# VH-VL binders against q9h9l3, part 76

Target 1, 176 residues: q9h9l3
Amino acid sequence: PRKMVAIDCEMVGTGPKGHVSSLARCSIVNYNGDVLYDEYILPPCHIVDYRTRWSGIRKQHMVNATPFKIARGQILKILTGKIVVGHAIHNDFKALQYFHPKSLTRDTSHIPPLNRKADCPENATMSLKHLTKKLLNRDIQVGKSGHSSVEDAQATMELYKLVEVEWEEHLARNPP

## First folded at step 3 (VH-VL)

Design g15 (framework fv_nivolumab)
Fold by ESMFold2-Fast, scan of step 3:
Parts: structure tokens; sequence; C-alpha cells
Structure g15 (fold): chain C 176 residues (1-176), chain A 122 residues (1-122), chain B 107 residues (1-107)
């Protein structure tokens, strides 16, 4: 079957008052959780707000960061033609300025069977941290130094694997 | 029908190692988490370890962490428990148990093996 | 670790009588509570899963109820083959845990 990867991105604030979210790190893992890509990315615009508590990005990470245009090309080569798993993945695609086909996109924030397994309403949008604790008994995004996008991508893939067979069957019967 | 058959039990001295096997049939082995549960003579049930359907995730009871290793071979429908640094307190019947939920390592146990006795004595 | 406490430790009854077994959890396990029967020299047998669902092949005289921290297994009219040890088990949190068992014995 088609290759599958999981992605998680970190964004920083650019533009007026730091209100625009710009890509500053991207991690991609394969089905088994092995890292395929993990780079700090330099936005084309001035960074106003590093959002460090959540992103984990600091000014020193930008010194040798890969320029956005180059990083985008590398990332898209990995994603193209693959099933891409993410959590609230529309934010990641927006930051990448990329359209991935909905038929090849899996968003763990919008999978009813996953919420059901976590004792949450099927139509609720639950955080990655909550689902990972409930279903994998693992604490992620711990501490005040920001999130690890590698850790988040790995957790996202593991969550998807819990419902993969039933959800792929659902999608085959109900194409998006 | 579903069958789980344990083997590898026996008498072993403290500090030594022993490996238990569990052969599964009658269900899609690669789709379910598998567990080991033990019972000391005359005592209750104690959960020991679990391995996820694909072998990527493992959890252990505190009493066996660092000494026991759970593994599986989905091509052979076989579950393993490698027991190192055995103690007298590890003396028990060891049951292989099937997790109830597809692709979920948590669960109740819908099928059990007959059990294999491990005796750790000097 | 979630501790499951079963009561009574021993229940002495005659065939035809109703048996009521309790299992209490130290923290909420929602509906994720199962009951097993074990006879001497045998593996445990699943009776009830997710608090109240009877497993395949289990007679109608067995029923489960409860949610959160307080659960009950009821045998409406004891048959000779029902004299055994019964265990509750939670699957809500790691590690998975069992109660210490209730022995149902002939009076």
Amino acid sequence: as target 1 above (176 residues)
Amino acid sequence: QVQLVESGGGVVQPGRSLRLDCKASGFTFSSYGMHWVRQAPGKGLEWVAVISYDGSKKYYADSVKGRFTISRDNSKNTLFLQMNSLRAEDTAVYYCAKGSYQYDSTGYFDYWGQGTLVTVSS
Amino acid sequence: EIVLTQSPATLSLSPGERATLSCRASQSVSKYLAWYQQKPGQAPRLLIYEASNRATGIPARFSGSGSGTDFTLTISSLEPEDFAVYYCQQSRNWPLTFGQGTKVEIK
C-alpha cells in the first residue's frame, strides 16, 4: 500500500504584532517513527515573536536554519504521493503554503474512532497531548522549553496506527 | 477457533534466565496487543507485560521492569517473554492473554492460554 | 496505579441463591472494568466486559453493573459449576490491574 509519513511543524510569529504564523521547524517521521526530516527553517520575514513556550524556537536556532524556499522544496519532495498524518494538519499545510490531496491526508484531530477510544465525543477536537496520554499512556509536551516536533510527529503516527485499519476501511467506503 | 498455547516453563535457579513462547491461532495475530499475566501459587492474578500489535510499543509491571523483555514474531504468530535475573518471587503460572481491542494495547482479555509453570528455586 | 478492592473476600452460599460481588476502584475507570471466573487448575474465563456486556457463551444468570469506581457482578441463581474465584480487572490506566479475588464457595 501507499507509503505513510507523519509531520509536525513549529511556527513563529511574523508580521504586525507577530500575528502571522510562519514555519520555523518541521519534523517528518516514517511509519515506524524513524526521522526522515528535522530542520529549523528561516522564515522570509522578520521574526517578531518566537512563541518559545510552545514552539521551542529561540534566536540561536535561526543562525544556521535552512531558508524557507529551500526547506519547502525538500519537505514537499517527501510528502508528495504519500499518505500524510498530522494533528490539526491544516495549520502545517498552511505554513508550508502547500495543498496536499484530502484523499491522502489523515488528521488525528478529526478521526471519530480515535476520540471514541479516548472517551471523548466523536466530533470534538482533542489536543495531541490529551489523546497521547489517554491512549498511549505517555506524557508529551512536558515542561516550559517548548514542544519537540519530532516527539509530536512520532506520537501522531502511533495514534493513527491505533485506528488505521478501521479508518482506512471507512475512507474506502466514504471517499473524502 | 482461537487458541493460545504457552511453552518454555520449568524449574530454574535464582539469577538465571528462561524464555516463554506463546503460539497463537484462530485470529489475526498481527492486529492485536498481546499480554502476559502471571499467578503465584495460591494467589491472585498479576499483569506482567504487553506488546502492541506491531511490536513497536511495550509496557511492563514495575516488578519486572529491566529484567523481562516481551517480543513477538507476527510472521510466526508467536509471542515471547524473555525472563532474566529471575527471583523466587517470579514463581508463578504464566498465562498468554489476547487483548480485546484491535490495534489498542489496552483492554480486557477475551482469550487465555492454559498457562505454563515457572518455578524459581535454589 | 489503580487499586481494585473486591468484597467480600469469601462468599459462602448454597446452589439456587443469588450472589452479589463488589469491586471498587481507587480512581475512576469509567466503564473499563471486566470480570473473570477461575476454577482450580484452569485459566481465567472472561464473563463480563466494559462493566455490563456479557461475553460470548456466558449464561444469562451472570450480569454486571456499575461505572466509575463502584462495580457489581451478580449471579442470579448459583449453579454447582459457579463455585469458583472471581476477579475484576481495569483497562483504563497503566499498569493494568486485577482485584484480589472473591471466592464463592459452597456453604
Scores: ipSAE 0.000, ipTM 0.477, lowest interface PAE 16.4, mean pLDDT 88

Design g16 (framework fv_nivolumab)
Fold by ESMFold2-Fast, scan of step 3:
Structure g16 (fold): chain C 176 residues (1-176), chain A 122 residues (1-122), chain B 107 residues (1-107)
Amino acid sequence: as target 1 above (176 residues)
Amino acid sequence: QVQLVESGGGVVQPGRSLRLDCKASGFTFSSYGMHWVRQAPGKGLEWVAVISYDGSKKYYADSVKGRFTISRDNSKNTLFLQMNSLRAEDTAVYYCAKGSYYYDSTGYFDYWGQGTLVTVSS
Amino acid sequence: EIVLTQSPATLSLSPGERATLSCRASQSVSKYLAWYQQKPGQAPRLLIYDASNRATGIPARFSGSGSGTDFTLTISSLEPEDFAVYYCQQSYNWPLTFGQGTKVEIK
């Protein structure tokens, strides 16, 4: 079988009024939830808004952070040729300035069987926090100190594993 | 330390009614779907009914639709099965079973009660 | 409704032997299949959930495999306490259904 990883990225605000989202942390875990990559990443542009409530990023995390160009190369080496699982993963790929093949991408925010298992409408877009609480009985993204991308990536992989066989069968019959 | 304790079983004549109770402890009762599963003497397991975590949704096996009513009281951690118009083929041990998934009424049963015998005979 | 067919109906073996029990579904149930053990006078006990995951406290000699329509429960080396009736159950679709059981008895 093909190798599978889960990814979650944190973004900070750069550009005018901090409206541009730039990569500031990336976590990647394997199928079992073991951490393969977890680095703070220094954007090439000045950080205007750390968005700490959501990102968990603070000024101290940028000290000795891996420069974007180097981090991007490391991350892409891990993702290439693998099935990549994420939640609203389009945002992560955009921040990485990367195109991953649709046939190897799994987005847990757009898997109808996951919503059904959570007693939610199949076509609704549910947050990672909501699905994780309903299906795994786990509280993630707790408090005002920001999110853990490791925790989010691990939760995302576990959510995918709940519907993996069913969804892979669906994709084999209905290639994207 | 999860426990499910059934009560209310007994001998009843055809056409009569009986109510079963199941007292739950050791888990957050209001977060899980609850099920009734029965087993006729010397026979296999048959799923009977489910009630969602909040009591808003219920589903029944065709064999009991219109005769049995499942309900719950989350403030008392208690599941109920009201059995009306009982028939000889309803004779079985009735098990209270806990659904495995949070807020999802489908699932495997991670915990079972000891069962209560219902005998429908003249 | 999804029908689960277990085979064989009865399996006569000696302690130490390998037991292989089959469960076939009338349509795909993906991975949503569980296995239970039941001894006379007792409630069923969960062994395996989601096809291959061992429940808490279940010995390593029990393993589950399969997906879609074909599932197997394997007991690598039978212990005296393993002689019981085994049921499979699907949670893929309504109504929830069980197989008719396989009795593992001492030869």
Scores: ipSAE 0.000, ipTM 0.458, lowest interface PAE 19.5, mean pLDDT 87

Design g17 (framework fv_nivolumab)
Fold by ESMFold2-Fast, scan of step 3:
Parts: sequence; C-alpha cells; structure tokens
Structure g17 (fold): chain C 176 residues (1-176), chain A 122 residues (1-122), chain B 107 residues (1-107)
Amino acid sequence: as target 1 above (176 residues)
Amino acid sequence: QVQLVESGGGVVQPGRSLRLDCKASGFTFSSYGMHWVRQAPGKGLEWVAVISYDGSKKYYADSVKGRFTISRDNSKNTLFLQMNSLRAEDTAVYYCAKGSYHYDSTGYFDYWGQGTLVTVSS
Amino acid sequence: EIVLTQSPATLSLSPGERATLSCRASQSVSKYLAWYQQKPGQAPRLLIYDASNRATGIPARFSGSGSGTDFTLTISSLEPEDFAVYYCQQSYSWPLTFGQGTKVEIK
C-alpha cells in the first residue's frame, strides 16, 4: 500500500485586514506518530492577525522561521505520492497553495464511520477536539495558548487508524 | 446538519432602511467568515459583503460601500446586514453564505441559506 | 476586479447528452474556481471547488477542469434534474466574483 502521513497546519491572518489565512507552522507525522516535519513558517506578506488563541503563533516564532517558498518545497516533497490524513484538511492545502489528489486525501472531518463510532450524526462535521475526546479519551487544544500542530497531527492519525480498514475498503469500491 | 436561515426581507420605499438577519446552526459559527450574496430577479449572483470570523474585519462590494453594514453576534450565531439608503437596483433575493475555510474569508461557499426577498419600489 | 465570462448563455440539450460549460477569467485565478447549480426558487448548490474537486454528494457525471483563465464544467450524460442555471465563482482575488450564468434547458 502507499505510505501514509498526517498533517496539521497553523495559520495567521494576512491580506486586507487579515481576511486571508497564511501558513505559519506545519507539522507532519508518520503512521506511528513520529514527527517528520515541524517548522515555523514566515508568510511572504505582513501579518495583521496572529490568531494566537488558536494558532499558538507569536511574533517570537517568526524571528527564525523558514520562508514560505522554502518551507512549501520541503513539505510538498514529503506529501507527494503519499496518502495524506488531516482534519478539515482543505484548510491546510489552501494555506500551502497546494492541490493534493483527492484519491490520496483522507479527511477525518468527513468520514461517516468515524462519526458513527463517536455516536454523532454521520454527515455532521465534528471538531478534532470532540472526536479525540470521545474516541481516544484524550484532551487536546486545551487552554488559551493556542493549539499544538504536532499534537493535532498525531491525534488525527490515531483517529484515522480507528476506521482505516473499513474506509479504505469503501474508497476501493467507491473511488472519489 | 448545517443550516442558515435568513429573515427580515420585505418591501420598502427608496431611501429607506432594512435589516436582514441570518441564523446559523450545525457548525462552529465563530470560526468562519460569513458572506452576503444577492440575486436580482432573473439575474445572476453578486457578492455583497464579508465579515471575518471574529467580526473585526469587513469588506464590501463597491455598489454597496457606505450604505450597507455587515455585522455578527457570535454568542447568538447570527449574521446581520444593515441596508441604508436603499435604491431600486438593490431589489434582490439576499443569501447568507458560509465561507469554506477556517478563519479565511477567501473561499467558495459550501452552504447557503434559502434567501430573503428585498423589494425596493415606490 | 476579476471578471468571469460564461459561455454559452443558454445550452439547449436533451437528456442523455453531454453538456460542456465554459468560464473564462479576465486574469489568472490559479485553481481557485468553484461551480454552483441553481434551480428555480432554490439557493445555489456547490458542485465543484478548486477547479476539479467534486463536492460531497455530487454525482460522478459532474466534472470540472482547467486552471489559470480557462475552466470547464462537464456533465457527461444529462439527467432530468440537471436542467438548471450554472455559475462559476473565483476566490483568488478580492472582491469575490461570479460569472453571469449558463442556463441548461431541455431542447
């Protein structure tokens, strides 16, 4: 089978009054939860909203951050040809300005069997925090210091592993 | 299930004001930019305004700048559009639309309300 | 602002035929282009996002392609429920803009 990784990104607000989300951190873990990539990333444009409560990004993290163009190249080398798991992963790909093949993308916010295991409506979009607490009995994204993208990527991979067999079978029968 | 319900439409005379409400449910309202899109009878879609996830940042189409004000109340999951100095050309069905990206307002619209009709006539 | 021009304005076809709808942008929008379907009296429904990704629940007969300035929505074999108005929308640049629409009607 193809290698699998999980990704989680943190974004800050840029553009007209912070309406655009720009990549400021990216974490990638392998199937076992080992970190393959975790870097702070400097957006090419002025940051107008750090969104620190959710992103965990502060001015200090930007001092030695990897410039976006370089970071993007590094990240895409890791993602290319792999099954990429994420939660609401379209946000991460938007920030990366990257279009990963749908057939190799797994979004834990849109997997009906996962919601069913959590006693949630199959077509509802549940938060990573809720699914992780319900299915893994673990609290993530606690406090007001912002989220850890490493923690989120690890939780996302563990959630996917709960439904991997049945979901891969479903996708084989119903290709996207 | 994601649901957006608009209200407040009606018939008003030119130069008057009207406020539209959009009640949201089924998603974390405070995490998404929200938009208003309108459609004049028999015509196409026109983007009107956006408000950021936290309500602090707003952007408007040139046709409504200075007359319309977008706002939101995240504690009530409600989006508003205050329409002042209404003109005949503002006659349209007004749709509440959800941005597709978390905290980013530059996206496609994954969910729409049913729309509310505003008719500006003398 | 980026202007989106859809063609043709009206497409008259029979069930079972292939429909090909065009959307041309005045400037490059990369792949940040979406397609919506609208039936009389209803709100628009998302069909395709990021030029070629089918939205959840959208049948396989709908497909999108293109990048830059030229985009196409294809319906491989029209079903009765597909006769509607279709709009493209760019999210690459402010302000967000829509095409004027293509009406797919029964011949």
Scores: ipSAE 0.477, ipTM 0.832, lowest interface PAE 3.3, mean pLDDT 91
Fold by OpenDDE, second read of step 4:
Structure g17 (fold): chain C 176 residues (1-176), chain A 122 residues (1-122), chain B 107 residues (1-107)
Amino acid sequence: as target 1 above (176 residues)
Amino acid sequence: QVQLVESGGGVVQPGRSLRLDCKASGFTFSSYGMHWVRQAPGKGLEWVAVISYDGSKKYYADSVKGRFTISRDNSKNTLFLQMNSLRAEDTAVYYCAKGSYHYDSTGYFDYWGQGTLVTVSS
Amino acid sequence: EIVLTQSPATLSLSPGERATLSCRASQSVSKYLAWYQQKPGQAPRLLIYDASNRATGIPARFSGSGSGTDFTLTISSLEPEDFAVYYCQQSYSWPLTFGQGTKVEIK
């Protein structure tokens, strides 16, 4: 079996109007929730909006942040060949300007058995916060300081583990 | 309950070294940044240093940079402050303080130790 | 560094009176401003975080307001145990900094 990692990224707003989502933090954890990677990342363009309320990113986090190109290389090295678990993970990959093979991607926002377990409609898109509360009885993304990408990545991995066997069997029978 | 207990304070001569320890309990130590904050006798509070939850990042006040080293042992729930080349102006009560946010080195200090007094005098 | 200036230096009031403490930042710290209370011989205690959020266990008579550069800590009705030194602290940028403190003393 392939090694499995979970990823969560935080983005800030760049571009003339701050509408471009640029990677500002990336956290990767292994199957056990151990942190493999957790870095603040410096976007190549000037940050217009830190989106701190959601991202948790502050100006001081960027002072010694890892340049995007370097960080991207580090992250891709970790992800290569792994099953990558994330929540609404397409946003993370977009920010990374990288797309992992679909067959090796697990998006907890699109796993019907997970929603079923949480007594949610199977075809609905539920938030990580909601699923984590329902299934793990854990509160994440609490307060006004923004998200913790490590916490979110860990929660994502734990959620996936709840349906791993069933979902992997499903995927084996129904490859993407 | 969250508890932080500092130790290692004492009287030392200028130029000497001293190490402070802070034993933490009552929370997931490895999930929080930890800080040292000091207070000279009769004076205000001064932030000294921070270490990230995993120890990978450290920041220092300019007044101690190059002389003090912050470190931690998550397996022992212990925070350290190695103080070298001590000066008279380093005389203060040194507080161990818990960072308020998960995996964040910034923020406020929601819990403090009782402090340990460091006196630097000839 | 961001300098926090507190005013007044000393505030002399009687129990039951309203206390208003000011903290001004040399540059914007957004909402990342905390308030602490320190009594003689004790460690500081967190009162307010993120400018206006009351910490766990803090009485309702304590409130914080402000954003950017100007912040206020208000004690609606002073209790005998509220006479202490109060510090503001910013967590917007490195290094973290405190105000010089305001002493609330009994008149």
Scores: ipSAE 0.000, ipTM 0.583, lowest interface PAE 11.4, mean pLDDT 93

Design g18 (framework fv_nivolumab)
Fold by ESMFold2-Fast, scan of step 3:
Structure g18 (fold): chain C 176 residues (1-176), chain A 122 residues (1-122), chain B 107 residues (1-107)
Amino acid sequence: as target 1 above (176 residues)
Amino acid sequence: QVQLVESGGGVVQPGRSLRLDCKASGFTFSSYGMHWVRQAPGKGLEWVAVISYDGSKKYYADSVKGRFTISRDNSKNTLFLQMNSLRAEDTAVYYCAKGSYDYDSTGYFDYWGQGTLVTVSS
Amino acid sequence: EIVLTQSPATLSLSPGERATLSCRASQSVSKYLAWYQQKPGQAPRLLIYDASNRATGIPARFSGSGSGTDFTLTISSLEPEDFAVYYCQQSTNWPLTFGQGTKVEIK
């Protein structure tokens, strides 16, 4: 738990036909899965599509949600200087309008040893749900209430811990 | 320099309550998780409880869960341990310990207080 | 709960000798193991964190090594002030746990 966190964000649709993904919830957990941050976030643009089936976001969550600019500042304060673990994490960084150094980024959708342990092709991009079921014997993202970004961030950290020693050694010998 | 000072220890009868305080100085108290660790006379170290930097998250050892409550006041740089339903096996020196990582409750303990003795006897 | 087992329970050595202390975890703690020194009547003092990093102010004679389940603390040449009890501690899983301690004594 030195300076390693896992992040998962939920997005809602904004812009024309709701095709733009805007940050509406962010969860950050530490190495042991303790929640460091979990807030609903109010996008600066009008929400066209809550995407509730997947995001779990409803209009009621926006009533007292933290404005994007304030939430972004809080989140970046937690992430800066830390190893950040995520799944398809570029989507989260894009929603945060943030660049995190590649040397401190760990994307569980792009770690070949993790796919190998799951009996999947090493170069394939596997879903968080599939890897979690295969390697941790847990079902996440079930039901119709939408995804829990806390649950997803916790699963992502646990997946990374399965390959942490091997992958950190690889990165030390093959720096990004 | 970093300093942690415990107070509130003493002799109490089984079933009674006691509150321990830990006053911190020399670091940004509100940025770190804080822990209580105890040591029974002549025995080893036992982790008791942790509170996150902002007070929102708490974890306890099974031996004290439901009886002890950890809390903090960041405006006063003070950590607390409220001990209820005390038992003879709670007799120990109680140490206040600083978590090593900013904004993270896990880790090693880079600074410790001097300890305060709690004796539960009849 | 992760159980940490320290061995030996007691090391009887003379000043100038090398001390080697072991800590074994019941399951992997990766690199997240710390070592503490405690003298009678005093609070524990951090020596080593993340298996091999010396804490600020700790002399070079103290070194740590290991990963996973097997860890070692080495004192290359014992000084009189090094005779104390040493504890290992893991920070990977809740609850946080300590080993039972190894006493390094003069003989």
Scores: ipSAE 0.005, ipTM 0.551, lowest interface PAE 12.0, mean pLDDT 89

Design g19 (framework fv_nivolumab)
Fold by ESMFold2-Fast, scan of step 3:
Structure g19 (fold): chain C 176 residues (1-176), chain A 122 residues (1-122), chain B 107 residues (1-107)
Amino acid sequence: as target 1 above (176 residues)
Amino acid sequence: QVQLVESGGGVVQPGRSLRLDCKASGFTFSSYGMHWVRQAPGKGLEWVAVISYDGSKKYYADSVKGRFTISRDNSKNTLFLQMNSLRAEDTAVYYCAKGDYQYDSTGYFDYWGQGTLVTVSS
Amino acid sequence: EIVLTQSPATLSLSPGERATLSCRASQSVSKYLAWYQQKPGQAPRLLIYDASERATGIPARFSGSGSGTDFTLTISSLEPEDFAVYYCQQSYNWPLTFGQGTKVEIK
């Protein structure tokens, strides 16, 4: 459906000890995997740790990055009123300082049928990389360049599609 | 050619302090996280501490937290480890190690110094 | 903290033989695992990073595999200079931790 998007955010460390996760990149794809949004985002606070191994963010990406307040507005216009799919998506929403309705949120790290298809415990939190390899036979997050948030968002949407009919029926009978 | 050279090791009594220095060359020091890793005689490797590229973020192993302080001077390409309240179990070769990826403190160690021996004994 | 358990503690082999070293993590470290080689009196040397990527200058006989909790370092055909202690290390979570090492020695 046109009312469904997938999101993946990359965060950098800010704050006194780099312990705060601040948004530094956001990718959003539609149901078919087409990119709707993909921008580097400049945090309002000094970046203490780029976390480049995971985030793929380097200092050079910040030079012309979109300021957080502007990026947040653009992102929220895309997400509002849509079913948003993500993996451990609460981290993305926290970085966006945004509350998305639970009824319109789909978290591929907490969908029991998806874990069951992957021969994993239903209530375990499995990584996006593991589920993608197991269920789609595809390797993502390869090499030392960090994660591609576009690749991760696309994989997340494809994983959700594997259980979409079953899970939407479950949610209709058991609203969150 | 990347070089890391440790200094400051020696023999010290329990409860005393020692400072280790690590002089770096051959790479842009201010762009990399730096680590201290130690190895007790005949034992394995133990990660001790990290400092971010700009010095604002620091993490420590629980065994040294509150006693050791990591710091750096990017203008001098030098990494430091201030060791206070030393214990016999701190006896080890201390290695200066370079993070393998720019601006990232969570990395692997692509270059190591030769190590400096710290012996804590009565 | 994440505990890395290496096995076996000692591996006694002859030159030309295949060496297989295991590293098991107490919880998933995804792909964020490295392997190091250490010879007596020397600092460790990075061999493999991100589970399977060879570091610069490392011979093709060294390969890494695995993900999650189970990882393997393979040396396809041991050369005399390969007899050393090997350590795994995770960079997934703080504190960074190493395994206790596997000694590869001449039989």
Scores: ipSAE 0.000, ipTM 0.516, lowest interface PAE 12.0, mean pLDDT 88

Design g2 (framework fv_nivolumab)
Fold by ESMFold2-Fast, scan of step 3:
Structure g2 (fold): chain C 176 residues (1-176), chain A 122 residues (1-122), chain B 107 residues (1-107)
Amino acid sequence: as target 1 above (176 residues)
Amino acid sequence: QVQLVESGGGVVQPGRSLRLDCKASGFTFSSYGMHWVRQAPGKGLEWVAVISYDGSKKYYADSVKGRFTISRDNSKNTLFLQMNSLRAEDTAVYYCAKGSYSYDSTGYFDYWGQGTLVTVSS
Amino acid sequence: EIVLTQSPATLSLSPGERATLSCRASQSVSKYLAWYQQKPGQAPRLLIYDASNRATGIPARFSGSGSGTDFTLTISSLEPEDFAVYYCQQSYNWPLTFGQGTKVEIK
């Protein structure tokens, strides 16, 4: 079984005034950055706002998209029992309506050593785009066509690998 | 429609305290970093403080560190700024501003409140 | 802290003319620069984010360019409603900082 994966989800706006974030795409990569899962997901509620500039999702992507309930089952099958890496990962888990154990969760937006390497305040929450540019010299989330969740998941895994040894040792001494 | 409404401003003497509130609506408040930005009469914009989407991380401008405390209540969609030991130089319109990226405290401000005036005068 | 310097302090132009506003950073901010417009008695309004992306509802006459330390806001043909103060802002590093502003006024 794969021990560690990285996840990134894209959300669209549903509910009153489109302010509810509903899962519309999920990408999961393994430790080496290989894609394990990448599907467009159809929310059970009417999409009010595609948020295309951020999500990259358009109406055409919803044609033949995997229904939320089915996609959720597939995704949870992959995540269960693994260390899951994400950036501001609470958003992804909320959209999946899923509770992953804190002991197996790694959030690259809340790892002080990672901010330190990027010359950022240790207690600030930095964007994935900023950390990736500073530490990996790679531009992600470029252009007006929205984010690539595959690219974001891959970048997130690579960022975590920069601090993995130090952070795993910290967590062993200071369990969450 | 996104709205941010500030309240709590007024006239206060130096050394006293004041609390500002910002009521948010029209977006998922718990998913965004929130900021306070101020503007002294006839002057430019000055960033004051940020609080992360979940309230766990905070950062302040050096001019207010140790005196101001930013906080939020996600169940009430409300942002707060507790201002202690107020000085004449704190006189400004205080704006509540929404961070642009979900779950990221860095960024530009896509929405602003109307502002609330705080006057510190002896 | 990263200091943003805007020039000129005041730009006096007539409707229909092109306005070019500069913002220079004391160190590289990559693409993490935004531009805001502020009219008297009003809150600032986002115009441009990440150096060159126009915010929702902002007219095509507004454009941003630049990267690193040198940034430009261009208004291709000034309309009466465009006479205002303009601020640049960096989100590259803490603390977040603004330029001192450029006032675009009627000649």
Scores: ipSAE 0.000, ipTM 0.461, lowest interface PAE 18.6, mean pLDDT 87

Design g20 (framework fv_nivolumab)
Fold by ESMFold2-Fast, scan of step 3:
Structure g20 (fold): chain C 176 residues (1-176), chain A 122 residues (1-122), chain B 107 residues (1-107)
Amino acid sequence: as target 1 above (176 residues)
Amino acid sequence: QVQLVESGGGVVQPGRSLRLDCKASGFTFSSYGMHWVRQAPGKGLEWVAVISYDGSKKYYADSVKGRFTISRDNSKNTLFLQMNSLRAEDTAVYYCAKGSYSWDSTGYFDYWGQGTLVTVSS
Amino acid sequence: EIVLTQSPATLSLSPGERATLSCRASQSVSKYLAWYQQKPGQAPRLLIYDASNRATGIPARFSGSGSGTDFTLTISSLEPEDFAVYYCQQSGNWPLTFGQGTKVEIK
């Protein structure tokens, strides 16, 4: 397998009026889309808003959830030294309280060639759902029970693979 | 496209052992929790056991705890149920069922196998 | 464990009629309730998940509603293939449990 993984995180609302986004699930897949990590994660703060329509997180998931400090250590061990692919990945890194090197980060929401292939404006921030439908002819995030972070991570990796050669060459010539 | 095929059912005497297999295809098997659900002849559905996507977490119904062992081999897309110390009340059709979530099984079952009949008779 | 009680035990109806099936939980399961259909000799099939979401490929005549302890499955106009046993299932707490079933039979 390549030294490349894709990540997708789900967040719940903590803090005053649920305004703080706290990590509540993380899924990591390898280059071929096989799951390397998928755990519900218990935030250290009281959950005010499960944001279930988006996150798919429910109170029952917290009963078996891995505490944040432990989960963070496991996740960072997987991410360190690898190329990490995500969609709007800055939100995932923020929830993990983690800085991944920009040179090893690939954000499918900010790859102009990917938008171009989808007949979208190069500088627009397109949703994962839209890009996946246009380029992979696959419907993700279907229904009202929230998103599957595994499905999202797998779709993100497949999207990146469509532009991998072109984008890696671009980054080699134009280092971030 | 998604298929779950159970095998290993049959007639067995009380106190003996039997192993059920469930072969999965059409989805990334290693990404989902898997369950066994049984149904005694003419009766309703009873949840039996679950295993997380990576095999690290397992839970059992009280009726089978200590006698049944759930396991999986992700390299072969296969789910197993090892049934020891079988009793007459274990007689049922055993269904392999796909969980709706990757690591735990506090969800619903979006796909089911055809079932395999286990008859425990003296 | 959470006990799910389905009512009625049997519904005798004709094709084209509306079927309404009830599932009541012994304690709140919030929205974490699914419905399955089982035909004789076949495996169960998911119809509805999270109380009101129709599973992929399930006809629009099937709908679910409810929250907390009181849930309903409605079949707006019965087709011949809809005569079957229907089970509700909760995931609000461990262990996972099913209702005893409602049989929808031809009158």
Scores: ipSAE 0.005, ipTM 0.508, lowest interface PAE 13.2, mean pLDDT 87

